# Ledger of designs, part 59: VHH binders against q9xw16

Target 1, 132 residues: q9xw16
Amino acid sequence: MSGWNAYIDTMTAAAPSIKRCAIVGAADGSVWARTEADNVFKASEEELKTFVALFNDVTQVPAKGADIEGVHYVVPRTEESLIFGKKENTGFFAVKTKSAVLIAVYEGPNEVAAQVRKAVESMQTYLNNAGY

## First folded at step 3 (VHH)

Design m18 (framework vhh_7pa5_2)
Fold by ESMFold2-Fast, scan of step 3:
Structure m18 (fold): chain B 132 residues (1-132), chain A 120 residues (1-120)
Amino acid sequence: as target 1 above (132 residues)
Amino acid sequence: QVQLVESGGGMVQPGGSLRLSCAASGFTFDDYGMDWVRRAPGKGPEWVSTISYSGSYTSYADSVKGRFTISRDNAKNTLYLQMNSLKPEDTALYYCARDIYEGSYPLDYWGQGTQVTVSS
């Protein structure tokens, strides 16, 4: 059992505009926890394995974009531990910690995007400080 | 006060070209990334392109990649968007915006916009 569901709940409570999110293993993309029921994060194991591998060379990502839940996102820029994408009024933020990758998919305008990024980065800081 | 003023919009036929300009004032232009964002009638904002503060990095929405080129002249505090092979779906009000590194959208100042209409 994960025990990681509490972190999913914390992120979605902090940014209610997160539509779906997941915490996955940084090495293999294995799902540790994800939103369920009406907010099911639907990415396949194959897609997640491909996605976490993007953090091995983030400089290539803006040229190719990124796929999450079968949706292709344009990635305008990356940071060492951050990939984010845009598709019209939707987007995602993905951050890498020592052992995990956190992915949050959201819908909404600029104000919503800022809140989602803050929630994801706050959790990244917390997990890194906790040794994850 | 931060001010962004777009110009260069107009009416063109499909396959035509336009060059948009954005004149920036009230801040240190070369400290910020800049974005172009557009709004088609009845739709929310769609991100079009990003350029880094130095101009060394650019990125584009899939819908415009290969057709549009973003550039900047830091000495003139001006942002540009060269638009080639224009399509009817490019019809929109185009805004320039100051890009804050924090966040996925331009979360800061936006201009008034310049209208681009692509029709026969």
Scores: ipSAE 0.000, ipTM 0.109, lowest interface PAE 14.7, mean pLDDT 81

Design m19 (framework vhh_7pa5_2)
Fold by ESMFold2-Fast, scan of step 3:
Structure m19 (fold): chain B 132 residues (1-132), chain A 120 residues (1-120)
Amino acid sequence: as target 1 above (132 residues)
Amino acid sequence: QVQLVESGGGMVQPGGSLRLSCAASGFTFDDYGMHWVRRAPGKGPEWVSTISYSGSYTYYADSVKGRFTISRDNAKNTLYLQMNSLKPEDTALYYCARDIYEGSYPLDYWGQGTQVTVSS
């Protein structure tokens, strides 16, 4: 049990429409914390290593999309430390900090997406200020 | 039938301003995020700005941050782009586009575009 689970709890409390989320190492995609049980985040080590490497050149991501939990998402655009994707009525937001990548998968309309993005970006700011 | 119609383009000198509009019809406008995308002569499409369905969240390309402002009026089904401090590099055909809702790329519906020319 890591202390990182408290940050997962904070994000899901701020945006209850987050279905699954994780905090992973930016260098290797190693899982520091993730949602469990009925909300278990089911990405493989290989998939997460590939995913975090996308932050090395985010400009290439819209051309190829991104895979999370075996689901291929269309990525319409990226920002320096933000990748987000869409697939039907589901999507994700992923943000990079100094040493971590936060990934949140959600389901619902665009209002839900906005709330999820705000929760993820708030946590990104907090962790960067804390030196992570 | 989904329709997006851009207007407000024109010719302006460097440092000038223009306001672009995009009139949307054929879908529930306030259920979708909207984008502005531009295509400069001899270049591919460049994303410019995004606004959430409610208007509460806005995002900008680094090249336009601090100069452009995206907004929307859901009661009028209209998207706007206020462009200030225009540079020759902003010369392009500007398109509005509906956010991807069905998981396809590129952005699903685009308008015909409106031409912005910044020159002395």
Scores: ipSAE 0.000, ipTM 0.139, lowest interface PAE 15.2, mean pLDDT 81

Design m2 (framework vhh_7pa5_2)
Fold by ESMFold2-Fast, scan of step 3:
Structure m2 (fold): chain B 132 residues (1-132), chain A 120 residues (1-120)
Amino acid sequence: as target 1 above (132 residues)
Amino acid sequence: QVQLVESGGGMVQPGGSLRLSCAASGFTFDDYWMSWVRRAPGKGPEWVSTISYSGSYTSYADSVKGRFTISRDNAKNTLYLQMNSLKPEDTALYYCARDIYEGSYPLDYWGQGTQVTVSS
């Protein structure tokens, strides 16, 4: 029935603390689906193209940080398929699958961050198993 | 329940134009990237063009860049391919395909396609 927007709905239902999220192409950062209306994910295609290219060498990211929706985040560390950042009361988790990058922006304390990470990683596993 | 119905094919002279349409039903059309793929006589299927779910991103095969334009009308659940400056090598059966990747070759096709013949 629903394409990629159904996965956005699934992630936001699993972690209500997600304020905005998107699923973008891993090769070019093109938006496949994103939150809309009052929770619109406001990253430009140029910004997203730059962001997904970070997954080509995640080891360089902590030194320079990452930009999402015009906000510069400190990236304390990365894993092979995971970039996460923090700025005051806000943060993001981004995970790469075979063909996509999932980005979730949240607000709240560390307990909220853990729940958001779990939701994003669960979706990453699901999509990888589905061949994406 | 997914159905894609192609139309608009026909016979034209080299340099002519055609506009293909694809009417979609049985799914939420604006949740999917859509592609046009073609199959020339005696050849395998070739990807032609892709458009994102919102229409914000489009891509084209090198052989059709500058001549073809892909577009969509989400209110009407319809995909279009405007074909200008047609060449004999554009002769093929054209398929509308539901796709989730930009520039990928679709694995599934719906409908029977619409025939485009460019004769000299």
Scores: ipSAE 0.000, ipTM 0.093, lowest interface PAE 20.1, mean pLDDT 81

Design m20 (framework vhh_7pa5_2)
Fold by ESMFold2-Fast, scan of step 3:
Structure m20 (fold): chain B 132 residues (1-132), chain A 120 residues (1-120)
Amino acid sequence: as target 1 above (132 residues)
Amino acid sequence: QVQLVESGGGMVQPGGSLRLSCAASGFTFDDYGMSWVRRAPGKGPEWVSTISYSGSYTSYADSVKGRFTISRDNAKNTLYLQMNSLKPEDTALYYCARDLYEGSYPLDYWGQGTQVTVSS
């Protein structure tokens, strides 16, 4: 839906250290909303389809890592609905809801990462409660 | 120049104990969470334990809960892992790493590793 950009705005307002962010369909990786302009989220359709399929069995992800925007991230461990990764000073958090996957890419130290995770998990809870 | 140097590994029989140390330099140690990660030959890395920058919060992999204790001494820039009740399944190279935040596992500045072998 066209209203999905409001959720992107909410997440970036809650965690200004998010550099790029997207909400994609859990079934196919189709982009519902993403950051634009100088913060455009640049993942291809095929990459996103591959990425959301990782949530079918998150236990396999740490052995292979994950690719977002053509960047390969080491994925340390996963939680049932959470995949996160790091490469140098850049990282991401991705959470699955009933019908969507939220992806946030950030840069910065551990305090920044904690704030980004909180923002993403808060939105995950909100969307699940809203039936998404 | 960021450096992490692990020590304290060795060979031990099942049920034994070892204490690993990680000496950190080249960055402000008390600004970062720290983690231990292990890797058995032919396997991917397995996160073991994380401690927050202050030491107030710790977390552990299910496979080591109740047996391992992570701790840190910020005055000495040193991270520790006390390993008790060791099992053959604990055999691996153990890496110290600077972490992203509490609860995340280490992704950069992994040390050289220290070998732990549990065998009778």
Scores: ipSAE 0.000, ipTM 0.124, lowest interface PAE 14.1, mean pLDDT 82

Design m21 (framework vhh_7pa5_2)
Fold by ESMFold2-Fast, scan of step 3:
Structure m21 (fold): chain B 132 residues (1-132), chain A 120 residues (1-120)
Amino acid sequence: as target 1 above (132 residues)
Amino acid sequence: QVQLVESGGGMVQPGGSLRLSCAASGFTFDDYGMSWVRRAPGKGPEWVSTISYSGSYTSYADSVKGRFTISRDNAKNTLYLQMNSLKPEDTALYYCARDIFEGSYPLDYWGQGTQVTVSS
């Protein structure tokens, strides 16, 4: 396999409860890689552009929540380069690197959320250290 | 046909050392950056270390900095990870991965992995 899809496969293998995920450009939300077929990540280009702009000031996000794939998530808090949200039995983790934003949507209880968070944070560290 | 084959894993006691190797074939090895990534039971993948295609740049995860050393031999198409002062927390399946360090396509191919177990 080639391209950014190898990172998608790595995150999904480490946390099988990731239902859909994507790696997008931090500046413009352009899709570098995403899950496909039965697990296709369905966010529009306009939605992704809006989403990555949230990292310009994460402190504003808990007041308004975040939209991914047309689904509105409650964001209980943010960290400097991390936005996460919950809606019923689903949730997401999104982390920003120097050049990219990683978004992983999952389904399951809190134990599953912890695995997904670790997967995306590990990849965030890798990409930052690789200069991305 | 791109192929990455890891070796050198095994069982060691805390404080021990292991050297992992990754034999690469099917591509021009010195055109690509290379990385080590590990996956521990119940955890997501953790990036461990990266080395540029020339060997001029290396980087390490905070958890292994000062204990692990990544290196490569471009003449032999081989990547290495020297692991010293091993801890139980280092127990994981270790993967070798091909990366285009400054390009559009990092982490193209992954090896099968080699198991490292640190236990008394």
Scores: ipSAE 0.000, ipTM 0.107, lowest interface PAE 17.6, mean pLDDT 81

Design m22 (framework vhh_7pa5_2)
Fold by ESMFold2-Fast, scan of step 3:
Structure m22 (fold): chain B 132 residues (1-132), chain A 120 residues (1-120)
Amino acid sequence: as target 1 above (132 residues)
Amino acid sequence: QVQLVESGGGMVQPGGSLRLSCAASGFTFDDYGMSWVRRAPGKGPEWVSTISYSGSYTSYADSVKGRFTISRDNAKNTLYLQMNSLKPEDTALYYCARDIWEGSYPLDYWGQGTQVTVSS
């Protein structure tokens, strides 16, 4: 329905193993769009504010991990605009653009994680090129 | 059958340069991010660098940042690591891996690695 919700649909179509995802503001973690219904992304406003602030210094994240939807993830390493984590058979990829942070939570084996990363990176590139 | 074959290692003096190559086969190379990982004598594996599926994003361990450059040629299914200003601390067996993580580094090692020795 919203313009931003179309990007959620594009990511989930590209990587069907994405269980929940959201596009949030990079400055404050405000939700622009998220998955809905049975797959609703349930992070609180305070959690998202804390999470997007991690992109101010990603080098500190592997020592502490990251919390999404009240779940603590081990973060093996970070890249300048990417944080990813793993907890058992569940994981996430989060990427920062100029104005947004994209968060995708997935379930499945490691081979599936590569498809999820590709989907979020493709959207990151698209949004950066669009000025977001 | 997934296969990764590393080459380009050798012996070099401190301050020298080497370029490592990794030839990939048995999978769609441009669907995966790729990483370089090294194991120094007596130490555990250390992640060195990663490049995204498209080549648009790269990242480096602090120990190599500014000295090493990762790149890829998707038309040739080949990953590269350009290593400049080599130090004795860079002496290790170097592996390429698909960017598939289980724990603190990629575990998808398909080659024997290529040995880099930095000494006088």
Scores: ipSAE 0.005, ipTM 0.355, lowest interface PAE 10.1, mean pLDDT 83

Design m23 (framework vhh_7pa5_2)
Fold by ESMFold2-Fast, scan of step 3:
Structure m23 (fold): chain B 132 residues (1-132), chain A 120 residues (1-120)
Amino acid sequence: as target 1 above (132 residues)
Amino acid sequence: QVQLVESGGGMVQPGGSLRLSCAASGFTFDDYGMSWVRRAPGKGPEWVSTISYSGSYTSYADSVKGRFTISRDNAKNTLYLQMNSLKPEDTALYYCARDIYDSSYPLDYWGQGTQVTVSS
């Protein structure tokens, strides 16, 4: 397959609890693919550019949090190549590959968060192994 | 009910300065990125500047870089735009907006706008 929309479909099939998600360029935050229609991922181009730059030093992120789709999330911890945030009943997981950043927004309890994290990390591994 | 009220516009000569304010209510101000957008007479909207929820990140259109400074006071639910070295080309209605959409989709909760006129 040549299209990035197929990877969005794969992630949402693996974790139906993902409300919205996107695959963006790690260098500039440009959108390669995202959920559309009723599940449209709403982050602005400038917000995504700012967001992907957070991966330049993830250790600084918990002190200031992160903005996705105009919503501020508290970032309790980061891991190498992973930023995740919480806001009330919502959250996100974002992972960096060699050339991409995968972002998934979800709503629900800890069990939902665990499912979404697995789907995002599985895709991260796949893309890294594919040279992306 | 989300409300945004811009103020601080006026008439200035080229090289002058103005400070715009945007008073926000009806939502948790410090949860959202905010933007300034302008519309020149007979033209569509042009994005001017964006600031993140905390004020830690800012960005500017190339046409205003080095001249304009965006800032916010989360304790007062207020957004600011300091405009220096104003040019006739900066003449426009200036709107503040809550940024919740991608670059291809309009910003929501635009205010009424405040008029800036730069003329000799």
Scores: ipSAE 0.000, ipTM 0.112, lowest interface PAE 18.5, mean pLDDT 81

Design m24 (framework vhh_7pa5_2)
Fold by ESMFold2-Fast, scan of step 3:
Structure m24 (fold): chain B 132 residues (1-132), chain A 120 residues (1-120)
Amino acid sequence: as target 1 above (132 residues)
Amino acid sequence: QVQLVESGGGMVQPGGSLRLSCAASGFTFDDYGMSWVRRAPGKGPEWVSTISYSGSYTSYADSVKGRFTISRDNAKNTLYLQMNSLKPEDTALYYCARDIYEGYYPLDYWGQGTQVTVSS
């Protein structure tokens, strides 16, 4: 009974341009919650395990990019707890908290990307303050 | 329309300090992360620092960690870079940028820049 589905609902309501998102364990990439049905987040747990390991050394990520849902994204730069990528008009923001990684995939121009980043960083702040 | 105007550059001796400002207009400033990028003569652009929309998260290039501090005033739509312990290698034209996608190469997406020269 994690109750983590409520956070997925909160993020998608805050930024309707989020197409798919998930909250996963920072240590192993295990899925705590994700969008489902018509908006199902399709990344495998093996892919997510590889993805969350990128936060062990974010400085390596811009050289290699990142894979989410079988899609390879160019990562132009990273911040200590933030990895984001772009492919055409599609992109993602992923942020690490103490115990979790939040991943949001969106589609749209730079203005949309900014709103998605705001929503993801707001949730990151909330979860860190809650001890996650 | 988006406009970014940098100021505060100048000439300073090694070990000195400068504070750069970036005045933003034409967009909702507090919805965007902001960055400082610099370009030294004959070099490509180098990312310096980033601050989140709220100011809660900041990041710095290894070359400036511990010496520079990025901050913002959302009420004034202004971004700042406090530069301490300046070194000759910090000599560059400094630009502010809205989000990485907006300020990412090419340079024509950035403002005019403000020149920082560190010399004895």
Scores: ipSAE 0.000, ipTM 0.177, lowest interface PAE 14.7, mean pLDDT 81

Design m25 (framework vhh_7pa5_2)
Fold by ESMFold2-Fast, scan of step 3:
Structure m25 (fold): chain B 132 residues (1-132), chain A 120 residues (1-120)
Amino acid sequence: as target 1 above (132 residues)
Amino acid sequence: QVQLVESGGGMVQPGGSLRLSCAASGFTFDDYGMSWVRRAPGKGPEWVSTISYSGSYTSYADSVKGRFTISRDNAKNTLYLQMNSLKPEDTALYYCARDIYEGEYPLDYWGQGTQVTVSS
């Protein structure tokens, strides 16, 4: 519904360095909302199913990295509900809520990464408090 | 089995008010966020409002913000929509929906809905 797209818009407005993002189901990686048109989030259903399963054991992720939109990212470390990665000038932050995973892909240096992380974690808090 | 039964619709003049109710059964009501969705003549479904499982967080479509209020009574397994300052463009069949946690449309709605008609 358009309600989920409003959350995408909120995150991208808070951190303009976000190039593409999505909200997906934590159990199966099904897409609830994503950026479209010139900023379309291109991950396949199969890739997203694999990606959300990483949250079952985040301690294994730094050894193997993570794939988003066909791009392999180096994951330097994880936190219990947070996976983030880097590939040259591109990066992502992914956070898990009770029922969802938020994924934001950005471009830029470490300074803009901090803004992206804040936007994603703020939405994570909001959705957890809303029961998602 | 999940059941959602909407009521409270009717005919009102522009500027009038209505309160819709949704009686829920067959699931643990206070584990789910709930939404109202409407279908206007000649249009597809439009999301109207959402309330969290606890009632602490609400969200509204821009077209109804400031005029509609969503609320819930978890002890009675009932969802409400208070509609004030009604306009002809609010004419629609209104459905309540249980938020399901997965899928592109994370809303699960049932039955025939309740008709709201705003005309002079």
Scores: ipSAE 0.000, ipTM 0.104, lowest interface PAE 18.2, mean pLDDT 81

Design m26 (framework vhh_7pa5_2)
Fold by ESMFold2-Fast, scan of step 3:
Structure m26 (fold): chain B 132 residues (1-132), chain A 120 residues (1-120)
Amino acid sequence: as target 1 above (132 residues)
Amino acid sequence: QVQLVESGGGMVQPGGSLRLSCAASGFTFDDYGMSWVRRAPGKGPEWVSTISYSGSYTSYADSVKGRFTISRDNAKNTLYLQMNSLKPEDTALYYCARDIYEGSWPLDYWGQGTQVTVSS
């Protein structure tokens, strides 16, 4: 058992349509925990470093999109601490906390996306309240 | 000094109920998330449940979902675990633990534990 893996398990239990997810450091994109085995989150260290840097100015993201696990996503808009994207039937939600970035990749229609967003934002609130 | 003291364990038959308590001292209780962790004989620790500092967020292991309820009373510096519909598989030493920041394991202080035995 790993403490950070318990948070991964909590998010995936709350939204079963999450295919892969990770909790990474906001400053450097270092992986604290991620899904493994059949659901392995495959983003490289270089890609994650680039991705977390997007939170330095989220207003620029819709113009260029975002890359996760080598997949380019269209980012239709951003919010202060939220970047989300979509490509066909797949998508992601990423939220920033005080010291972490949560990334969840899902597959499914729009109603599934709403459930995934709720799970990710609930975890964001919990971690911020815990000081992360 | 941080101190966590569990109580409320005991022996019950399958289908019975128990309420565990954890009295916390030595730190500002309402600044921290809290968890229950259990350890069955010959096994490693298994996370059971977590509650946020304010009580607004809770989470549970699949094995206890729908049967156990975690709660806290910040005015009394006390954490609770209400255990219903107990099964023999719930037999374990139950610990309360304090959640921390930025570690590979987010639980930094554990109590001594309280024994729960479910048998006929």
Scores: ipSAE 0.000, ipTM 0.101, lowest interface PAE 18.2, mean pLDDT 81

Design m27 (framework vhh_6fv0_2)
Fold by ESMFold2-Fast, scan of step 3:
Structure m27 (fold): chain B 132 residues (1-132), chain A 120 residues (1-120)
Amino acid sequence: as target 1 above (132 residues)
Amino acid sequence: QVQLQESGGGLVQPGGSLRLSCAASGFTFDDYGMYWVRQAPEKGLEWVSTISYSGSYTYYKDSVKGRFTVSRDNAKNTLYLQMNSLKPEDAAQYYCARDIYEGSYPLDYRGQGTQVTVSS
């Protein structure tokens, strides 16, 4: 868990508008690492299992939206390995790698959202290249 | 060739103020966002604040919001951190860093940092 925490630290340093984030197993939603203490990522085991299953068919997600930390987000569109949502001044980006799903919850306007997306996609590329 | 030099640390009493500076060279300063991070002897490295390349957007660790203000002078290649209402828990070695993400090491800082001590 300590090893994976370094990736959480890397993402939050690259995009400080990320308020909470986690790295979870793509197959089962098991938590590998997450932000803690005052920034604890508050998603239940059941919610994460449901969330990672959305990547089995991302084309259905815009019709249903997505729930993270008990908050329902509107998902305007998806890409093959990317789900993102927005609710007022908050939002998230989630990307799937070979064996993991990275979830970052942020606060701020569209300019801030672009920085968060870049950080999450950079980490996705890094992990895929590392075999994860 | 990237060089970052922190200064402005020192000893201050609780409730006091300090202004830290970071002089940058070896890269196009106004193309990059910048960070302030800190490390106390008994704690790990903590992110403190970020400022966008233009200076238009600033972000802060929750525990320093309202007390710290980050700013930059792109014409002088200098980053600043104004620290007000300092608390004992703010005592740490402070480092500035360039906002890069190239994989394993997203923070690019090479200076000694500047020490902030808060004591009565």
Scores: ipSAE 0.000, ipTM 0.131, lowest interface PAE 14.2, mean pLDDT 80

Design m28 (framework vhh_7pa5_2)
Fold by ESMFold2-Fast, scan of step 3:
Structure m28 (fold): chain B 132 residues (1-132), chain A 120 residues (1-120)
Amino acid sequence: as target 1 above (132 residues)
Amino acid sequence: QVQLVESGGGMVQPGGSLRLSCAASGFTFDDYGMSWVRRAPGKGPEWVSTISYSGSYTSYADSVKGRFTISRDNAKNTLYLQMNSLKPEDTALYYCARDLWDSSGYFDYWGQGTQVTVSS
């Protein structure tokens, strides 16, 4: 590990409203890095395997929603490599790269969502350019 | 029971102004973004404007940018749309909508609408 932890740190520094986040394998949902301690990302391996499989056909997701850390989120719409959800004052952004899925859970009003999305999409671009 | 009740519509001549209001109840108003959406006769809905929960972020459709201003009063649970320099193509039924997400908006509740007619 350790190498991937730097990317977690970069995302949380760019958007402090991110409460928990993770970088997981796109093929299997295996955790490469995640926030720890007071901000531990709690999703199980089974939940993450199910979640990353949603990127195989994102058009089905708005009808069903998505589960992250045992919380069911309404997914208003999707883009080819982006799934995002909202539940009350909690939300998430998840983006797919060639080899990874980045998931960021945030809490707060809609004002912070734009910062979180920007941070996640910037990291997506960086990782794609790095061959991941 | 979530309720959104629009008012302030009416008839106005081109170049005129109207201010729409939306009274919200049944939810914590200051936890949600709010939007205005309009439907012209025989057409589908067109998103007009969005405002964030605190009012710090606003966005507008290109067709109304520079003419319309969205605002809110969280103490009164009320959303507003100030419409200036009205054009005949602004004629529509205007709905306020609760926005689950900023930017393009996902609307889970909207009101009955208030009619705006711009004609000479």
Scores: ipSAE 0.000, ipTM 0.148, lowest interface PAE 13.0, mean pLDDT 83

Design m29 (framework vhh_7pa5_2)
Fold by ESMFold2-Fast, scan of step 3:
Structure m29 (fold): chain B 132 residues (1-132), chain A 120 residues (1-120)
Amino acid sequence: as target 1 above (132 residues)
Amino acid sequence: QVQLVESGGGMVQPGGSLRLSCAASGFTFDDYGMSWVRRAPGKGPEWVSTISYSGSYTSYADSVKGRFTISRDNAKNTLYLQMNSLKPEDTALYYCAREVYDTGYEFDYWGQGTQVTVSS
């Protein structure tokens, strides 16, 4: 668990506009690592189980949106391994690897969103190459 | 400065084809989803098609589905729209637009447009 926090630290250093993030198991939504204290990622185990199941058919997600930390996000579109959403000045990016889902919640305009997505996708590539 | 420059428009007969291009500069092109939006004379803007930043996801308006294909070349910072089986109703100024995530369908930068006229 603590070893996985190093990846969270790497992502938040690369994109300081990430307010909260987590690495969870792709099969069950179990938390491997998450931000804590003032930046605590607050999603429940049941919410995360529901969220990771969205990757089984991402094409259905834009019609319904997605819930993270009790917040309902509009999902404008998805990709095979990417779900992202927006609500007011907040948003998230979630990417699936072989065995994990990375979720990053941020605040800010498009330039910030682009930076956060890049950081999350760089980590996705790294973890896939590492066999995760 | 962010710049989007469309080209490839023109006059074509019904049933014909055109390929539109949009050259992007001033930003990291492969960080953004891109769309084509059209405006017919005297009408409001109509969304036509969207492509994800990687090109792996596309979506289309029902009016163009099966006839138009959106694509991108991230190495060349270029967006494309292949338009087949053109109809008089496709006559419009075609804009490429950079996607804004705050509304899902809002755009923050637009090109100046390229005119497509379908007539016999």
Scores: ipSAE 0.011, ipTM 0.271, lowest interface PAE 9.4, mean pLDDT 85

